VHH binders against c3ng28. Designs and how they scored, part 29

Target 1, 373 residues: c3ng28
Amino acid sequence: MLIIIRPSGEIALKSPRSRRNFEHTLANNIRSVIKEGKIWRSQGVLFLEVNDNNKNIEELSKVFGIASFSPVMSIKSYNNNLEDIINKAKEVFAEIVKGKIFSVRAKRIGSHNFTSLDVQRKVGEALYPFSRGVNLENPEVEVFIEIRNDVAYFYYKIIKGPRGLPVGVAGKTVVLFSGGIDSPVATWMMMKRGSIPVILNFNLGGSVHRKFVLEELSVLRKWSGGHKLKLFIVNGTDVLIKLSQIEKRNRVVMLKRVMYKVAERLCDKANAKSITTGESLSQVSSQTMTNLYVTEYGIKYPIFRPLIGFDKEEIVELARKIGTYEYSIKLPEYCAISTKARTSVELDEVLKDEENLNIDYEKVLENSEVIEI
Key: E = the ipSAE of ESMFold2; O = the ipSAE of OpenDDE; V2 = 0.75 times the mean of E and O plus 0.25 times the DockQ between their complexes.

## First folded at step 4 (VHH)

Design n07 (framework vhh_vobarilizumab_d1; at its last look DockQ between E and O 0.67; V2 from the best seeds 0.00; counts 0 for: pae E 17.6 > 2)
Fold by OpenDDE, look of step 5:
Structure n07 (fold): chain B 373 residues (1-373), chain A 118 residues (1-118)
Amino acid sequence: as target 1 above (373 residues)
Amino acid sequence: EVQLVESGGGLVQPGGSLRLSCAASGFTFSDYYMAWYRQAPGKGRELVAGIDSGGRTSYADSVKGRFTISRDNAKNTLYLQMNSLRPEDTAVYYCAAYDLWSEDYDYWGQGTLVTVSS
């Protein structure tokens, strides 16, 4: 089967050089995901030849950088044989338009002895006997003919892709990944913008926590454009024990700060230039404007919070769409990390606590379990 | 009412072994981080070992390789196996339950005395 793939509109707006690079990355990602297929670029679209359509459709639906794609039938028209196009259209579309109000849309690229309007009209006439009628404004079914030079493509299905940018075009980001509802969604959003996530998890729930984090990452791996995901698992228990030495009201905020500090070290190691979190403004006590300021104070990398303006319901909807919701809801509340913090922690107090704790962040990272997914 | 009751302490010779137990009640034991602390005469209370709800363990450097913390959630019991005991291990050992995310963060037992002496 042949599939026409349309890149995201954002890619088309890039300079020729950048556009080529993005399209190349997209093609490579598709190749990595589909594995068994031939892919090539032509005139602003990608063509994919595959043997198994259903599996590939599902896979393509999760490749960032795709605006839409269509399974197509094709014939070689030699630019001069409209009759062949009409006959093929009857073959392909007769059953599709049967008993329905339909419309024909035609596009052509190249030099031909007919116009797109001619194609629409003639094909429409040919299909009319099979249909309930033609309506250009409000059809029940639309059929499409795209003529590119000497090849005519026929399709009636347009499947929406996830859009965004191809994973890999925007470098790496370290993601603080709790396994709750938010962090997988944040990860997904960063991938949509072309970033490769490096996952940092503080395990606070033992084997159960680990299990669900891995499940969530397995889901996210389907969206990664074929890129492997590296996971660093820190023993959160050790950190919590240390935090018992400071005032209770500051522990949640300090935990977050420790996470940022370790993430900073991981950025250095992984050549990532940002940290990503699933934080949303005022969603929990630890995520107030003041606490966010205090937690990230002094961190040398940008901290991206894709969900900062999202409410919980919106995030849940995204999680369902992504496929991580079912796993995230099974995690205990403690995995949310920020449920019962003081709404406003003083910076000086936190810095003093940090100094007293004297945590070796590099060592914490070095002692982490590393998994590739 | 939350209760933590330690047992198993006593007098042992250097190189000997003891097993401490902590019976927990009044809370969902399986959801809590549990730990052993000790306080020697004239010294502050220090962490000996901890175990989270998932079974992950942590140890003070001074007891690594000698002590083993474990838990039985079905019995609501925390254990500390102490091997190769040293005089410096002499202390009152306390069982503690931790919920970092609640106001009632720390629950403590009354302690059990461990004396290591020739």
Scores: ipSAE 0.000, ipTM 0.227, lowest interface PAE 15.9, mean pLDDT 90
Fold by ESMFold2-Fast, scan of step 4:
Structure n07 (fold): chain B 373 residues (1-373), chain A 118 residues (1-118)
Amino acid sequence: as target 1 above (373 residues)
Amino acid sequence: EVQLVESGGGLVQPGGSLRLSCAASGFTFSDYYMAWYRQAPGKGRELVAGIDSGGRTSYADSVKGRFTISRDNAKNTLYLQMNSLRPEDTAVYYCAAYDLWSEDYDYWGQGTLVTVSS
């Protein structure tokens, strides 16, 4: 079967060279997800031709860079004769509109002796006798005719894609991934902007923490455009025990600084140019403006916080949409490091504590478990 | 009433061994990170070894390979097996209980003296 894939509008507006590169990455990601068939570019869309027995077509709804896609019911080549299109539409759509209130939607690309409105009107007239009526605002079924030069494409489904940019076009980011509600959503947001996430997890909850992090990453893998996800699991025990040496009020911020410092080393190792976190401003005491300032002080890479301006309800809504929420809620709250902290720690105190702890961040990273998902 | 009671300290010759015990009561022992600290005369308090609820351990470089920390959650008891003792190990040893995930206080024992000398 043939599928029309419409790239995100942002891709369509790029320069010819940039558009070619983005569409090339998108096509490769689609091949990785679908694993068969032929894909080619034509006048702002991608056509994907697969075997009728393909079970993976719905997975296109999770490929970033896709605005929408439509399985094609039929194709009609014509010699600029509108009657050929009307007759084919009647043949293809009569059964689809039977007993239903319908509407016809027409699109036209190229030069023709007729308009989209002409197609819509005449096809609507031809299908009306088979239907229960026409309603342009609230139809029970919509049928579509897309005419591209000398070829008309007939379909009745427009399946929404996630939009965004193809994973791989924006480089790598190291994600501090707790496995709580927020960090999977932050990872998804970065993939939506075309970044390849490198996942860094500090295991604070043993086998239970590891289990649900892996489940969440298996969900996120479906959104990765076929890219495998590399996970580094750090055993947090050594760090947590050392934190017992500093004032309790500073421990959560210090743990976060350790996480950021290890992420910084992983950026060097993985050739990533940013660190991403699931932090939103003032959601918990450790995420006040002052504490975020103290946490990231002296880090050489930009810190991306896709959720910085999000309310908890907005984050939960996205977590449910992407499929990670059901796993995230099973983690103890401490695994997500949303525990109590001073709302305003002192930078000088924290830097002195950091010097006194003298943690070997490189060694912490070297002792990590590495998994490809 | 939260209580940590250390025992097993004493005088020992260099190269000797001692086993310290810490009996805990008044809190859910199995949920807490446990640690041994020491303080030598005129020095600050030093972390010697720590153990999490699952039995994963961490040691100061000065004692690694010589000391072994362990816990018995059924008996609410923390242990420190000290082998190949050196004069610089002379200190008061403190048992400590930490819950990094709550607003509860850290708990400390009263200490037990270990003296390593000929």
Scores: ipSAE 0.346, ipTM 0.722, lowest interface PAE 3.7, mean pLDDT 87
Fold by ESMFold2, look of step 5:
Structure n07 (fold): chain B 373 residues (1-373), chain A 118 residues (1-118)
Amino acid sequence: as target 1 above (373 residues)
Amino acid sequence: EVQLVESGGGLVQPGGSLRLSCAASGFTFSDYYMAWYRQAPGKGRELVAGIDSGGRTSYADSVKGRFTISRDNAKNTLYLQMNSLRPEDTAVYYCAAYDLWSEDYDYWGQGTLVTVSS
């Protein structure tokens, strides 16, 4: 089976050098996911030749950078022979249009002794006897012919891809991955922009917490374009015990600052240029405008919050589509961001407490467990 | 009402061992982070060891390799096995139960005295 793969429009609009680089990365990612097949680039699209099985279709549907793809039939024409194209169209499409109102769409790349309109009209005439009629605006079935130089491609399915950019083109981001509903969705959104996530988890719920984080990452791995996901697991118990010394109402913001400080060190180690969280403005008391400001104060890397403007129902809908929701809801409540924080903590208090606690963030990271997914 | 009752303290020679126990009641023991703290004469209270609800442990650098924290959820009891005791381990040892996510879950015992003296 031959498949035409259409890169996202964002890729197609780039300069020729940038487009070639992005298409190359996309091809490598597809090759990593579809191990047994042949892939090549041709004039703004990718061609993939594989065995006919549904697993390959499902895997392609999760590769960022793909706008759509179509299984095709093809013929080679050595002298721009429109009659050969018409005869093949009958062979491929007769059963597809039988008893239905249809339309024909054609496009061309290269020089030909006929127009796209000629193809549409002649193929339409040839298919009409099998059909119930033609309607260019409201067909029951639409069939497509794409002529590229001396080869014609025939298809009637256009399968949507996830769009976005190929994973790998945008560098690395450290993701604070609690394993609740939000952080897996934030991870997915960063991969959609071509970023490779480096996962940092503060484990507060023992083996149950670890289990479901691993399950969620196994799901996200299906979307990573064949890139492995690196997970750093920090033992959160030591941190929580130290935080018992500060005012209870400030502890959640202080815990998050510890997480950001450790993430900062991981950015240095992994050569990542940003930190990503699943935080949404005003979703809980620890995520007010003031508390988010205090949480990130003095951190040297940009903080990306792809969910900042999303409400919870929107995030849940994405989590279900991604496939992480069923695992996220099984995590103990203690892993979620608490609602016990004061809605407006004082920056100077938090900074003084942080100095007095004197946590060795490098050592916290050095003692982490490291897993590749 | 929550109760934490420490026992097992006493006088021991340097290099000796003691096992402390903390009997807990009035809360769901298996859901709590548990810890041992100590306070030497004239000093502030310091963390010794902690254990989460899943059994993972942490230790102060000064006691790592010598002390072992453990819990028995069936008996609602927290333990501290103290080996290779040193004079600087002399302190009142406190059992604590806490959940930093809720202000209603920080509880402390009355303490048990450990004296290390030759």
Scores: ipSAE 0.000, ipTM 0.237, lowest interface PAE 17.6, mean pLDDT 85
ESMFold2 (binder alone), look of step 5: mean pLDDT 86; pTM 0.857

Design n08 (framework vhh_vobarilizumab_d1)
Fold by ESMFold2-Fast, scan of step 4:
Structure n08 (fold): chain B 373 residues (1-373), chain A 118 residues (1-118)
Amino acid sequence: as target 1 above (373 residues)
Amino acid sequence: EVQLVESGGGLVQPGGSLRLSCAASGFTFSDYDMAWYRQAPGKGRELVAGIDSGGYTSYADSVKGRFTISRDNAKNTLYLQMNSLRPEDTAVYYCAAYDLWSEDYDYWGQGTLVTVSS
């Protein structure tokens, strides 16, 4: 079976060189997900040829960089003769339009002695006797004919893809991944923009926390375009014990600073150029503007917060769509202390405490468990 | 109300051993993270070893391999086994109970003096 894959509109707007590079990465990601068949580029689309019994076609709906895709019902080579296309359309679509109000949509690429409007009109006339009528604005069924030079492609399904950019085109980001509702969504958003996430988890909840983090990453793996996800698990309890030396009201911000500093070292190790978090402005006390300023002060990499302007309800909707929500809600809320943090901590006080605490961030990272998913 | 009472300190020769105990009362001991701190004369207080409610342990680099922290929840008691003691281990040792997840203050004992003489 042949499938027409339409790259995201954003890819089509790129320079010819960039478009080729993005299409190349997209094709490789599709190969990694589908694992069989042949894929090739042709005038702004990708063609994928697979076995007729392939059950993995639905996985294309989770490949970033795809705007839509269509399984092709039939293909007709023709000698610039519209009648060949009309006859084939009648053969292929008569049963599809039977008893329904329909419309014909035609697209044409190349030089022909007929227009797209000619195709739509003539095929519409040929199919009318089988149908219940024509309505160009609100049809019950749409049939499509895509003509590329001397080949016509017949289909009646357009399946929406997730859009975005192919995972791999935008470089690596280290994600501070708590396993709660927010960090999986932030990870998904960075993958949608073409980034490969490197996952850093501070385990504060033992084996149960570890289990649900792995389940969430298994879900995100379906969206990664075939790229494996590398997970670094740090035992966060060691850090919490050391934080007993810090004034109680400042401990949550200091814990976050430690997480950011370890993420900064992981950026160096993994060749990542940014840190991503699931933080949203004013969602909890530790995420006030002042506390975010204090938390990230002195970090050398850009901090990406894809959810910074999102409401909790918007994040939950995305988590459900992605498939991570059902696992996120099962994690223990041991980090609920973030709601009890001071809404404004003093930078100088925190920096002095940090200097006195003198945590070896490299050693914290070196003691991590490393898993590839 | 809440009390932490340290014992087991004393004078010991370099290379010797001591076992410190901290008896806790007035709170649910098994729910709290516990730590040993020390303060040498004229110096600030430093974390020596910690143990969380789940039994995970952490040690300062200066004492790793020499000291062992442990707890007995049935007896509401925290222990610090100190082996291969050095003159630089001379300090007042404090027991502390804390819960990073609560609004309550940390609880501290009165301290027990450990003197390692050469």
Scores: ipSAE 0.000, ipTM 0.443, lowest interface PAE 11.7, mean pLDDT 85

Design n09 (framework vhh_vobarilizumab_d1)
Fold by ESMFold2-Fast, scan of step 4:
Structure n09 (fold): chain B 373 residues (1-373), chain A 118 residues (1-118)
Amino acid sequence: as target 1 above (373 residues)
Amino acid sequence: EVQLVESGGGLVQPGGSLRLSCAASGFTFSDYYMAWYRQAPGKGRELVAGIDSGGYTSYADSVKGRFTISRDNAKNTLYLQMNSLRPEDTAVYYCAAEDLWSEDYDYWGQGTLVTVSS
């Protein structure tokens, strides 16, 4: 089976050299996901030829960099003879339009003695006797003819891809991954922009927390364009014992500073140039503007917060779409950061507490469990 | 009704061993961070050992290598195995179930006395 894959419009707008590099990465990601067949570039699209029994073709819907794809029903070579195209369309589409209100959509690339409107009109006329009628605005079925130079491609499905950029084109980011609803969505958004996530998890809930983090990452692995996900699990209990030495109201912000500092060290080791979090502004006490300022103060890498302007309902809708929501809600409650934390902490007080705690961030990271998913 | 009941304390000679138990009821034990604290005469309360819901453990430097914290979620019981006991380990030992972020959900036992003396 032949499949036409249309790259994201953003890729098409890039310089010729950049576009080739993005399309090359996209093709490699598709190969990693589909695992068989032949893929090649042709005039702004990718063609993928696979065995008719391929069960992984639906996974193209989870490959970032794809705007849409269409399984091809039939192919017809012609020598500027519109009648050949009309006759083939009648043969291929008569059963598809039978008893239904339909429309014909035609696209043409190259030089021809006819227009797209000529194809659309004449094919429409040829199919009309088999149909229940034509409606260009609200048809029950659409049939498509894509003419590329001397070849016509006949299909009736356009399956939407996730768009975005191919995973791998934008470099690595260290994701502070709690396993709650927000951090998987933030990870997905960074993959959509072409970044490879390196996952850092502070385990506060033991084996149950670990289990659902792994389940969430298994879901995200399906969106990674075939790239493996590296997970670092830090035992959070040792950090919590040190935090018992400071005022409870400052502990949440201090824990986040420890997380950010360990993520900073991981950026150095993994050759990542940013830290990503699932934080949205004012959603919980620790995520007020003042607390975010205090939390990130002195961190040398940019902090990406893809969800900073999202409402909780928007994040939940996206988590359901991604497939992580069902696992996120099963995490133990004590893994969630208390909403009773100070809504505004004092920077100088927190920095003084940090000096007094003198946590060895490098050692914390070195004692992590490392898993490849 | 939330209860934490410690047992296993007593008089032991230096170099000896004791096993403390804490029986928990009235809450979902398996979801809580559990810890042992101690308070020596004339001193403040200090954290000895902690264990999270999944069994990850942490220890105060003074007891590392000598004490072992463990939990049995099926029996709702927390344990502290104390080996190579020293006179400095003499204290009242408290079992605690903690919400890490809110004081409103912390639970404490009444304590059990451990005396290390000849």
Scores: ipSAE 0.000, ipTM 0.232, lowest interface PAE 17.6, mean pLDDT 85

Design n10 (framework vhh_vobarilizumab_d1; at its last look DockQ between E and O 0.66; V2 from the best seeds 0.00; counts 0 for: pae E 15.1 > 2, grease 25.8 > 24.2)
Fold by ESMFold2, look of step 5:
Structure n10 (fold): chain B 373 residues (1-373), chain A 118 residues (1-118)
Amino acid sequence: as target 1 above (373 residues)
Amino acid sequence: EVQLVESGGGLVQPGGSLRLSCAASGFTFSDYYMAWYRQAPGKGRELVAGIDSGGYTSYADSVKGRFTISRDNAKNTLYLQMNSLRPEDTAVYYCAAYEFWSEDYDYWGQGTLVTVSS
């Protein structure tokens, strides 16, 4: 089976050197997901040839960097013979258009003694007896012929991919992964921009918390383009116990600062250049403008918040689409303990508390459990 | 009403051992983070050890390797096994229960005195 894979249009806008790198990374990711087959680049698309019974082909719909893909039938023509194209189109499409209102779309790359319109008209004429008629504006089924030099490709399925950029082209980001609804969605969004997530989890709920975080990451692993997901699990209970000296209403912001500081050290260790969180502005009291400012104060890496402008319903909709929602709702909401936070904490007070706690952030990271998924 | 009652303190020679117990009632013990704190004369209260609902433990650096926190959820009891005791371990030891998801759920026992002296 031969599949034409159309990279995201954003990749086509890159310089030639960057485009080659992005297409190479995309091809490698596809190879990792599909497990077998031959893949090659040709004039702005990728071709993938696999055994006819390959069960993994539908997983291409989760490979970032793919705009769409189509299984194709093909015929080689030494002289671009229109009659051979028409005959093959009947073989491939007759059953597809049977009893349907249809249209034919054709395009060409290369030099031919016929036009794309010639192909559309002649193939349409040949298929008409099988059909209920033609409608170019609103067909029930649309069939496609793409002629590239001396090869014609025939398809009628266009399967949508997730678009975005290939995982791996945009470096690494450390994701603060609570396991609630928001952090898996934020992770997904960063993978869509080509980043490899390095997962940092502060475990606040023992073995139950760990279990569902692992389940959520197993779902996200289907979207990673074959890249393993590295998980660092920190004992969040130890941190909470150390914070018992802090006024209860300030503990949420201080906890988040500890998370950011440990994430900063993980960026150094993993050669990541950013920290990603699932925070959304004003969703909870710990995420007010003032509290976000205090939370990230003095952190040396950029903080990416892909969900900053999303409301909760939009995040939930994405979580359902990604497949993480059902696991996320089984976890206690450790990241959403904002009912205990002031809506506007004082920076100087938080900094004094932090100095008094004197937490060894590198030691906290060193004590983490490391899992590769 | 939440109640935490410590026991097992006493006088011990350096290098000796003690086991502290904390009997808990008035809450679902198995769901709580439990901790031991201590307060030496003239000092502030110090975290010694903690244990979460799933049994994961943590320790202050000063006691790591010498003290062991444990819980028996069937008996609603928290324990602290203290080995290789030193004079600087002399303190009143307090049992604490924490609920970080709800307002004002820090519960404390009345304490039990541990004295390590030659």
Scores: ipSAE 0.000, ipTM 0.286, lowest interface PAE 15.1, mean pLDDT 86
Fold by ESMFold2-Fast, scan of step 4:
Structure n10 (fold): chain B 373 residues (1-373), chain A 118 residues (1-118)
Amino acid sequence: as target 1 above (373 residues)
Amino acid sequence: EVQLVESGGGLVQPGGSLRLSCAASGFTFSDYYMAWYRQAPGKGRELVAGIDSGGYTSYADSVKGRFTISRDNAKNTLYLQMNSLRPEDTAVYYCAAYEFWSEDYDYWGQGTLVTVSS
């Protein structure tokens, strides 16, 4: 089966060099995901030739950089003879339009002795006797003929892709990944913008926490454009024990500062240029404006919070769409750092506590378990 | 009504061993993180060892390999086995109970004195 793949509109609007690089990365990601057949670029689209298998359709629906794609029913080479196209359309589409109100959409690229309107009109006339009627504005079925030079492509489905940019074009980000509802969604949003996530998890719940983090990452791996996900697991309970030494009201914010400081070291190690979190403003007490300010104070990398302006309902809807929600809800709430903390901590107190704790962040990272997914 | 009572302290020679116990009452012991702290004369309190509700342990670098923290949830008791004791281990040892995610207070015992001297 032949599939026409249309890159995201944002890619099409780039300079010729950038467009070529983005299309090249997209093609490579598709090859990595599909693992069979042949893919090539042609005049603003990608063609994918594979064995006729429904699994390929599902897999393409999770490749960022794809605006839409269409399985081709038939192709017809011709010698500038419109009648060949009309006869083939009648053969291919008669059953599709049977008993339906339909419309014909034609697109033409290259030099021809006929117009797109000529194709639409004459094919419409040929199919009319099989149909229940024509309606150009609200048809029950649309049939498409795309003519490229001396080849006509016949299809009747346009399947929406996830859009965005190909994973790999925007560099690496270290994701502070709790495994709760928010961090998988934040990871997905960064992949949608073309970033490769490097996952850092502070294990707070032992084997149960580890199990559901791995399940969520398995889901996200399907959206990664074939890129492997590297996971670093830190034993978070060791940090919690050390934090017993500081005033209780500052402990949650200090835990987050430790997480940010270890993520900063991982950025250096993995050649990542940002830290991503699943934090949403004022969702929980630890995520107030003041506490976010204190948490990130002194971090040298930009902190990306894709969910900062999202409501909980919006995040849950995305988590369900992505497929991570069913695993996220099985984690104890404290594993997601969603417990109530003081809504406003003092920066000077937290910095003094940090100096007194004198945690070796490099050592914490060195003792992490490393997994590729 | 929360009570933490330490026992097992005393005078011991360098290289000797002691086992400290902390008997807990008035709270759900099995849910709490437990820790041993010590305070030497003229110094602040320092964390010696901690153990979470699941049995994960953490130790100060100065005691690693020499001290072992453990808990018996059926008896509501925390232990610290101290081996290869040194003069610098001389301190009052405190049992502490805390729950990281709770708004409840941290609980502290009265302390037990350990003196390492020849």
Scores: ipSAE 0.337, ipTM 0.753, lowest interface PAE 3.9, mean pLDDT 87
Fold by OpenDDE, look of step 5:
Structure n10 (fold): chain B 373 residues (1-373), chain A 118 residues (1-118)
Amino acid sequence: as target 1 above (373 residues)
Amino acid sequence: EVQLVESGGGLVQPGGSLRLSCAASGFTFSDYYMAWYRQAPGKGRELVAGIDSGGYTSYADSVKGRFTISRDNAKNTLYLQMNSLRPEDTAVYYCAAYEFWSEDYDYWGQGTLVTVSS
């Protein structure tokens, strides 16, 4: 089976050099995901030759950088023979348009002795006897012919891809991954923009927390464009017990700050240039403007919060789409760090607490469990 | 009424072992992080070990490999198995309960004395 893959529109808008790089990365990601088959680039699209497998379609539907893709039939049209194209169209589309209101869409790339309109008209005429009629505005079925140089491609199915950019084109980001509803979605969004996530989890719920985090990551792995996910699991108990030494109302905010500090160290180690969180503004007491300011104070890397402007319902919808929702809802609330915190912790107080705690962030990271997914 | 009652302390020779227990009542034990602290004469209180509800543990560097913290939620009891005891382990050991996710108070026991001496 031959599949035409259309890259995201954003890729087409890039400079020629960047475009080539993005398309190359996309091809590599597809190759990594599909594992079998042949993939090549030509004139702004990718061709994928695979065995007829529904699995491949499902897999392609989760490869960022794909706008859409179509299974196609193809013929080589020698000498600009429109009759060959018409005959093949009858063969391929007669049954598809049978008893239906249909339309023909044609596209040409290259030099031909006919126009796209000619193709549409002639093929339409040829298919008309099989159909219930033609309607260009509101057809029941659309059939497509794409002529690229001396090859004509026929298709009637267009499957939507997830769009975005190929994973890998934007470098690495360390994700503070709680396992709640938000952090997987944030991770997914970063991947959609071409980032490879490095996952940092503070285990606050023991084996149950670990289990669901791994399940969520297994789901996200299907979206990673074939890239492996590295997971660092920190013993959260170690950190929390240390935090027992400071005022209770500041512990949640301080925990977040510790997480950022550890994430900063991981960025250095993993050559990541940003930290990503699932935080949403004012969703919880710990995520006030003031607390966000205090928690990230002094962190040398940009902190991305893809969900900062999202409401809970929107995030839930995305989680459902991604496939992580069912796991996230089973996680205890405390694992998601959705705890009551002081809404306005003072920076000076937090910095004093930080100094007194004197946590070795590097050691915390070094003691983490490392898993590759 | 919330109570944490430590037991198991006493005099032991260097290299010996003790097992401390902390009986908890008056709160939902399983929801709390539990910890052991100790205070030696003339020194400040220091963390020895902690355990969360999931069984994850933390230890001070000075006791790693020698001490083991555990909990039995069914019995509302916290334990500290202390092996290979050293004179520097001499202290009053305190049981503590922490709830990090609510406004509930932290709780402390009265402590039990552990003396390691030849």
Scores: ipSAE 0.106, ipTM 0.625, lowest interface PAE 2.3, mean pLDDT 92
ESMFold2 (binder alone), look of step 5: mean pLDDT 84; pTM 0.845

